# Ledger of designs, part 6: VH-VL binders against q86iv5

Target 1, 237 residues: q86iv5
Amino acid sequence: LDSCSICVDFVGNSLNDLLNIILNSGVIGTCGDLCSAVPGGQIVDTVCDLLCDYVGVDEFIKLISDVDPDPIYICEKISVCKTNDNAAASLDLVQINPQNGTVGGTFTLSIAYTVTNTIATGQLAFNIIDPTGNAFGDAVLLVQQSPEQYTQQFQFQATPSEQESFPNGLYTVQALVCEGSCGSPHPNTYTLANGTTTFTISGADSSSMSGAGSFSGSSQSTQTGAASGSGSGFALF

## First folded at step 7 (VH-VL)

Design e6
Fold by ESMFold2 at other seeds, look of step 11:
Structure e6 (fold): chain C 237 residues (1-237), chain A 122 residues (1-122), chain B 110 residues (1-110)
Amino acid sequence: as target 1 above (237 residues)
Amino acid sequence: QVQLQQSGPRLVRPSQTLSLTCAISGDSVSSTSAAWSWIRQSPSRGLEWLGRTYYRSKWYNDYAESVKSRITVNPDTSRNQFTLQLNSVTPEDTALYYCAREGYKYGAFDIWGQGTLVTVSS
Amino acid sequence: QSALTQPASVSGSPGQSITISCTGTSSDVGYYKYVSWYQQHPDKAPKVLLYYVTNRPSGVSSRFSGSKSGNTASLTISGLQAEDQADYHCSSYTRSSTFVFGGGTKLTVL
């Protein structure tokens, strides 16, 4: 695991806590004062201290406190993650299976893409738009993706939740390959390629799932080749 | 050396607004190292944090969920004080009300006002 | 919103040690290290005894010590003295940017 991935993972998992600690504690004079308050045990504290000490506590707090704090952007600003303003890629395939499914069913999104100029730090992301216009999604971090062909799969279960009820109808899948965070307005961020597909939910026996509590529609990705297979969380862009 | 002095009415009718003031000496309400809270105490609920105001780069407020729809905590920089406004009170709002500072060095309520017993009764 | 659970009362004889527990959840006591303890004598405002789980403000006796494990924080008073007879409250800063208090513990010195 490289320094860029460690940085993005730490910032992404700890951003809300860092903000909450900064606001509650007022003036923070050392990285130790900030980082020892972050929950998650000694490993998290160590990564926090290393990153914070690398840039200095005042700059670290400033970056975290920006109006639109973005883990990839923060890690780029402290030079742990690289940027490439000339990154280039294309989407070869965006495919969803099954194309006709039911509420509670499992869907597999398959994406094939070709990198033609290195993606230094970016994302492979998707957004699923339900028939009413509500959207949910996920992303995978891409670090130093050399020119090559790649494939990635995402899975999700159409389990109704507070965020998404999965109504019957036509769904639109939008996939993006980006340098930087997809959808972010920050510098060094580019949408390199996009693609779409659709699927339908119909004929569901929703009565068997009525009264069920929320279960997140997060997917676990699978990969052929060298690309990272760990993706989780909802991303909207 | 920091002191908090409370003032305000001690009897309020149901459905009216409870208003209390906390005057600060020895510190500033706009201190970036402090936050300014209202806490109440009753035999049935014990100590109950209600909300706070504080300045970091702008003014922030946090409120307890139980009172969030009815509470406002405001700073007054010109008088170096902060206020509690609790709307639509009921007899269940009868309590001993404290203002308190969340201190820079301690991350806890290190300075408390003297307390104001507020009775909500017709 | 989470309430913290404390024993309603505890007692001890002068010179003994006693411990008061404060149990919350993974969203409060178990989340940050922002746990504090307050002593309150009758008709007085609370006075902070401990903050950040273990830290004592200047002027607080070293007989007061604190710890935390998982979702439970503890206040220990060693060498119990008559003036320790008071109510004791725990507090935690929560993941939701709020504070919660325990129900309080009445300490009786026998």
Scores: ipSAE 0.382, ipTM 0.724, lowest interface PAE 2.8, mean pLDDT 86
Fold by ESMFold2, fold request of step 12:
Structure e6 (fold): chain C 237 residues (1-237), chain A 122 residues (1-122), chain B 110 residues (1-110)
Amino acid sequence: as target 1 above (237 residues)
Amino acid sequence: QVQLQQSGPRLVRPSQTLSLTCAISGDSVSSTSAAWSWIRQSPSRGLEWLGRTYYRSKWYNDYAESVKSRITVNPDTSRNQFTLQLNSVTPEDTALYYCAREGYKYGAFDIWGQGTLVTVSS
Amino acid sequence: QSALTQPASVSGSPGQSITISCTGTSSDVGYYKYVSWYQQHPDKAPKVLLYYVTNRPSGVSSRFSGSKSGNTASLTISGLQAEDQADYHCSSYTRSSTFVFGGGTKLTVL
């Protein structure tokens, strides 16, 4: 993978620890002092040192300590990820299958989009809002996506857990294609296209039992072009 | 040279609020390279960190889970001091209370107050 | 009911080396390198001996050294002297932005 993706992955995984180290230590004079404190092993420390040394420790700390810290924005400011203020795209399809499902069922969200001006560093993101207003979702990183047609699939199983009970009712799907992090107020961030759809869950409700998390799914591209990375887990925007 | 001077009552009744003050000389409570903690010591529990206040572009607080619902640590920049408020005390809060500065860039309590023995009893 | 486990006591003869252990979890001693050690003589406030596992403040004897492996930190005192008789406490910063202390170790110089 490219240096932009490595940077975004590192910052996304280490941001909370970097903040905790910075706040506890106060003034930190060198990248070595900061990065050696980050847990996760030697490769994590090496990536931290490289990124921090590239911009200097004071600028790195300032970027991490932003009121709304954002991995993509941070990597853009250190110039490992590029920006395009003229990025442009459209959503061709936002489809969920099945449109009427049951608790425990597997749902596939298919998104097709067309890039008309390069997305330098951005996201394809979705939120799913349950009937009570609780939301879950995911995003995938888009790096240097040239003008072309793209498809992406996300799958999840509607198995109740502590984080989402999957009640019966109407669910709203929101999909976004963005330059920068979707929903972020930072500079060089744009919502390029958005779309919505809905689906329903009817039938059995076993959400009263606690258990392991069950909302993660793998995504899969099915047409021309590829989005960088794969998405799983829970994300909001 | 940095010094911490504690003051406050030595006897507090159960259910009342314990209030202690730590006056700072030789440093500023708003120093961006320090943090200001309360720590207590008892024979049965040893040293126990209670909470802290510190300035990093704004004021922050962190509190131990065991006391989080009852504790407040506040800075007073005009008097260059910080305070402990511990509500709804019980005899289990009887301890020798210290204020301490967290110094060094890697976090350690490098300056300690003289200690205040507080008894919670009728 | 301290969060970190230390032996209640340890003893040694003058000139010997001793080691005091401090065992925590993967959320404290095993997470960051923010481990510190304090010496406390009777009726005195604790005094920092080591920070960041191995670093000695100025004025602390080089006979005091520290290490960490996994969830366990260690304080080693070489060349024991009578003045080393005191209580020793370990502390760790946690993943949750708090500090925890060990129960303390009474060192007796025989």
Scores: ipSAE 0.424, ipTM 0.753, lowest interface PAE 2.6, mean pLDDT 87
Fold by ESMFold2, look of step 9:
Structure e6 (fold): chain C 237 residues (1-237), chain A 122 residues (1-122), chain B 110 residues (1-110)
Amino acid sequence: as target 1 above (237 residues)
Amino acid sequence: QVQLQQSGPRLVRPSQTLSLTCAISGDSVSSTSAAWSWIRQSPSRGLEWLGRTYYRSKWYNDYAESVKSRITVNPDTSRNQFTLQLNSVTPEDTALYYCAREGYKYGAFDIWGQGTLVTVSS
Amino acid sequence: QSALTQPASVSGSPGQSITISCTGTSSDVGYYKYVSWYQQHPDKAPKVLLYYVTNRPSGVSSRFSGSKSGNTASLTISGLQAEDQADYHCSSYTRSSTFVFGGGTKLTVL
């Protein structure tokens, strides 16, 4: 993994702990004071120390303590991730199959996109919005994505859970390609392309749901790529 | 030098609200280097942390899950104090109540009030 | 009701060393390094002995030392003295931004 991906992974996984440590401590005078408290072992502490020491502890705390902190933005401000205000891309295909399915069924989201000017640090992201307005989704980090055509597939099984019940009705899929975090208000952030598609869930009787509750004891989404940050489902936009 | 002085009633009826006050001298309730907690002690439960208030660019509160639905801890900057409100008390809330300062950067209670024994009974 | 497990009592003779354990979970003692120890004499408020597992406030004797491994923290008192007879409590800051305490350990100096 490159330094940008390492930084985004660290911040994404440690953001809540960093905030908790910062708020609990009355005074943090050194990066060592902050970073030694982060759980995850010596490698995590070393990454934390390197990033924190590069910008200084006061600036690092300021970046982490933002009202709506963003791992990609933080790593850009630390200068470990690059930005490109002229990044450009298009979405060639946003397709979900089957277009008509049932609760417990497996859906495959296929996305094709073309980069026409390098994406320095950005995301390929999607949300799936159920008929009641609840959303779930995911994102893949894009680092130094050169001009070329790319494809990505995501799979999920419509197994009801505490987070998503999969009601009958029309579902909307929205896909984004972005420089920076998709939907973020931070500088150097652009939505480069936006695409949508729909699918329906219908005809499933609730009494046939017993098999869905047995699928490994959890709902799963198939993900590809190097990283997925916190908030990827509901906080992407 | 820092001292915490507690005040409040020692007898409260069931279903009423327990209200205690902790006055601070030698420090400020709005100190960004401190947090202000309520802790109680009973023979059956030992020490039990209840909640805290603290200032870090804005006011924050954290509460123990066991009392979260009934507790409020508020600062009073004009009187340099903080308060405990515990609603709908039962005899199980009978305990020795302490206020305490978290003044070490690593989550420790370095200054304690004198304690107030509160009995909840009819 | 205590979230952390301590032995109910320990004893030792003057000059000996004793160790008091404090066992929690991966969400408290095993998560952060925010473990603290308190000494409480009868009818007195607790007094902090250690914080951040091993650190002593100014004025606390070097006879008090601490350690942590996994989900268990330990307080060691060396060179026991009569005035060490007291209750000892451990505390941990949790992943959920709360504090939990052990049930307390009564130390008797024989």
Scores: ipSAE 0.431, ipTM 0.751, lowest interface PAE 2.5, mean pLDDT 87
Fold by ESMFold2, fold request of step 12:
Structure e6 (fold): chain C 237 residues (1-237), chain A 122 residues (1-122), chain B 110 residues (1-110)
Amino acid sequence: as target 1 above (237 residues)
Amino acid sequence: QVQLQQSGPRLVRPSQTLSLTCAISGDSVSSTSAAWSWIRQSPSRGLEWLGRTYYRSKWYNDYAESVKSRITVNPDTSRNQFTLQLNSVTPEDTALYYCAREGYKYGAFDIWGQGTLVTVSS
Amino acid sequence: QSALTQPASVSGSPGQSITISCTGTSSDVGYYKYVSWYQQHPDKAPKVLLYYVTNRPSGVSSRFSGSKSGNTASLTISGLQAEDQADYHCSSYTRSSTFVFGGGTKLTVL
């Protein structure tokens, strides 16, 4: 992985811990004071120290303590992720399969997009809007995506949870390609393309299940355009 | 010398709202080195943290999951105090209520109010 | 959010050392080092004895010491004195930005 991806993953996974440590610490005079308290083992502590030392502890705390924190934005301000205000892309295909499924079924969202000007640090994101207007979604990080056509697949299981019951009806899928975090108000952030598709759930309405409900959806992604021969892979959000 | 002085009613009817006030002297409710908590104590449950408010560039709240749907903790900067509002109380909310300062001394309650015994009954 | 487990009572004679345990989970005692101990005499508010597992506030006797291993924290009182007879509570900050307390331990000085 590159330094930008490492930064975004670290900040995304550790932001809550960093804020708690900042809140509960007496004096934070060094990056070691902050980073040694972050749970997650030696690799996490090392990444924290590297990023913190790169900008200095006071600037790092300031960036983490932003009132609307955003991992991509933080990593851009640290300067380990680049920006491109002229990034450009289009969505070629947004397709979900099956188009008609059941509660508990597995759905595959396939997205093809074309980059026409490099995406420096951005996202491929999706929202799924249920028949009542409730939405859930996920995203993958895009780093230095050169002009080319790319494909991505996401997979999720429609298992009822506290956050989403998966009622019968029509679902709308929205896909976005962005420079920066999709939907973020921060500088250097742009929605480059969007697209939609739909699917239905019917026949097995089970909004109350034995045992406590939970979200069990997962995402898998396959990218093309990198110099590899396999053409397959998986990502988890 | 930091001191916390509690006030509020000692008897509340079921389904009503329990309201308590904690006045701060020797420190500021908007101090960036502190957080302000409510903790209760009963024979059956011992000490139980309920929630807090604190200022770090903006106001934040954290609440215990057991009461999150019913609780509000608010600062009052003009009177240098903070309040507890607990909605829809039942007799199970009968307890000795404390306000406490959470100093930035690594998540500890270093200053406590005198305690207010609140009884929930009709 | 999980209640921490403490023994309900412990006892000791003056001059002895005693230890009170506080067992939680990997989401509280085992997650951060924000573990604290409080002494409470009858009809009094709790008073902090230790914070950050081992640190003593000003004015707290060096007879009080603390440690933590895994999901268990310990308070040790050396040179037990009559005035140490009180209730002792442990507390931990959690990964969910909340606090949890133990059930309390009544120390009797025999």
Scores: ipSAE 0.374, ipTM 0.735, lowest interface PAE 3.6, mean pLDDT 86

Design e6
Fold by ESMFold2 at other seeds, fold request of step 12:
Structure e6 (fold): chain C 237 residues (1-237), chain A 122 residues (1-122), chain B 110 residues (1-110)
Amino acid sequence: as target 1 above (237 residues)
Amino acid sequence: QVQLQQSGPRLVRPSQTLSLTCAISGDSVSSTSAAWSWIRQSPSRGLEWLGRTYYRSKWYNDYAESVKSRITVNPDTSRNQFTLQLNSVTPEDTALYYCAREGYKYGAFDIWGQGTLVTVSS
Amino acid sequence: QSALTQPASVSGSPGQSITISCTGTSSDVGYYKYVSWYQQHPDKAPKVLLYYVTNRPSGVSSRFSGSKSGNTASLTISGLQAEDQADYHCSSYTRSSTFVFGGGTKLTVL
């Protein structure tokens, strides 16, 4: 793991606790005072201290306390993640199989994309929008992803839950490749490519089934990109 | 240095609103290194934190779940004080009410008011 | 019922050491290090003895010390003195940005 991925993972996992500590304590004079309060053990405390000491406690607190905090943006401002305002990519394939499935069934989303100018720190993200307009999705971190062709697959099971009942009807899949966090208003953020596909579900019965699908991803490349860590099951768009 | 002086009625009727004021001297209600709480004490419940107000680039409030639907804690920067409003009181709300400062670097209540015994009775 | 569990009473003789426990959950005592202890004499407001588990404010005797393990915090009073006879309360900051208190412990110096 590289320093950028470590930073994004730490901030993504610890942001709520950092905010809560900052709000409760008021003035925090040292990185040690802040970071020793973060739960998660020695490794988390060490990563916190290293990142905080790198920019200084006052700047670190300012970045964490931003109105719309964003792990990628914070790590770019700390300078452990790089930016490329000229990043470029295209989507070659956005495909979901099966096109017609059932509640409880497994769907595989395949995304192929080509990077034409390095993505310094960005995301491959997707949303799935159900027939009622409810959305769920995920993203994977892209770090220093060199010009090359890439393939990523995600799987989910259409198991009804409180968050998504998987009703019968037409589902829309939106996929994005971004420099920076997809959908973020922050500087150095660009949607590089987008694509859509659809699928249908028949035979849903949300009252008799419980549980949510999970996502998994893989990357295929002749050059090493960083597809690491910190995915999330939230709708970003 | 810092002192908290409480004021407000000592008898409140059921279903009415309990209102208390805490005046601050030696510090500012808008201090970014402090938070301002109301805590009550009764024989049956001991000490019970009710809620707080504090300034961290904007104003925040946090409230105990047990009273969240009935409580408001507000700052008053012009008078350098903060208030408790507790709606729809019952005899269960009879207690000794304290205001307290969550102090600089402490994460703890380092300054307490003198206490106000409020009786809720018809 | 109080959110944190303390013994209702403890006693000790002058010169002895005693320990008062404060047990919560993984969402309060077991989550952050914001655990504090207060001494309260009759008819007086509580006075902070310890904060951040182990830290003593200026003017608090070094006879008062604190520790935490898992979901349980402890206050230890060494070299008991007659003036230590009081009620002792623990408090914890929670994951939900609230505070919770223990039910209090009455310390009797025999």
Scores: ipSAE 0.331, ipTM 0.684, lowest interface PAE 3.5, mean pLDDT 87
Fold by ESMFold2, look of step 10:
Structure e6 (fold): chain C 237 residues (1-237), chain A 122 residues (1-122), chain B 110 residues (1-110)
Amino acid sequence: as target 1 above (237 residues)
Amino acid sequence: QVQLQQSGPRLVRPSQTLSLTCAISGDSVSSTSAAWSWIRQSPSRGLEWLGRTYYRSKWYNDYAESVKSRITVNPDTSRNQFTLQLNSVTPEDTALYYCAREGYKYGAFDIWGQGTLVTVSS
Amino acid sequence: QSALTQPASVSGSPGQSITISCTGTSSDVGYYKYVSWYQQHPDKAPKVLLYYVTNRPSGVSSRFSGSKSGNTASLTISGLQAEDQADYHCSSYTRSSTFVFGGGTKLTVL
């Protein structure tokens, strides 16, 4: 329902299409010309028109066509998402279970963090680095996270795929809490806290199975107002 | 009146490089309202889009997956033309080759060259 | 680069209307509205008839019209004339920033 989350979700899902439409045509005269070409039906067209008309078509195209376009940054620049340059948080726990697992096994990443000054628009993100240096991960959008303690869990199954074979060895987990997009060079972006943990996989087989790793997440707080989000579609650091 | 004039050799040996040129008159290869494509036609495959070059603040290229590892499409602003280079050709690359303009707001090929029949044979 | 499916041939008598189908996938015809149609007479380059599914360039007869539903686009030619005898190709811009063409349809005017 929240306009910031709607904006970030729209831009995250439509950024490639918007860029393709802009580059393929070369000149877009109105928000209607751009937004009517975006696939997804009337609701997507309406959200696109509202966001585009709010800043004007030329500015909207400029933001989409940026060298390093970023859904959170775009939504901040159009003033649908707020920023807080004084946001603050600490990372209380980064824990993965089991610490020693097998290929095909299920791993649960638990992250606990405390917000000490409101995160206006940011991310809880993680990156998993396999023994060869290949990385994968996910992020959850944080909107107006009041000072509070929060928890978030992520699960994945170590099923080999084209993107990640899950070789035997030591894996490193990096977790970040950020104002703005984690790892982004854009203004109003800050890494508020970070943490790491490790785990091992043994018994890994060659990657003869297809399938992409996926994540599911849950969260709770010690108070009302728990953080949660889509868990996908955001750039990782 | 925009016109596209093709040139290049019509016989190429297997494993060699096919090179074709498309000269543009009445428009600019650096027009931000156009994109410049190569398309080929054969009895077995019909029309097949190969790739394009276009200028939008910088030069971009898009290539068909079937030829991406072997194709290069280059603009030449000084001669107002663009070229096709297709490496490591085989007899399957025998076709009638067209250059074409994708015009502003068309999303379609509105101007075509005359076609160049290229035969790849020993 | 995925082939769009068109009938190999279609025929009609002068004055009739005929429709040529072009079926693709949700990643091409079913994705954007960038679907176009081309007429090609023997030994000539293709000529654009329709773009953006329904739009006609100036100089193209209003007898040519287009539509799209789901993954299928259609070209309709009303009031067939002898000069309409040609090959007809459909094309779509894809989700992957490429173009794909149909196999072509030979229209015979009886």
Scores: ipSAE 0.376, ipTM 0.707, lowest interface PAE 3.0, mean pLDDT 87

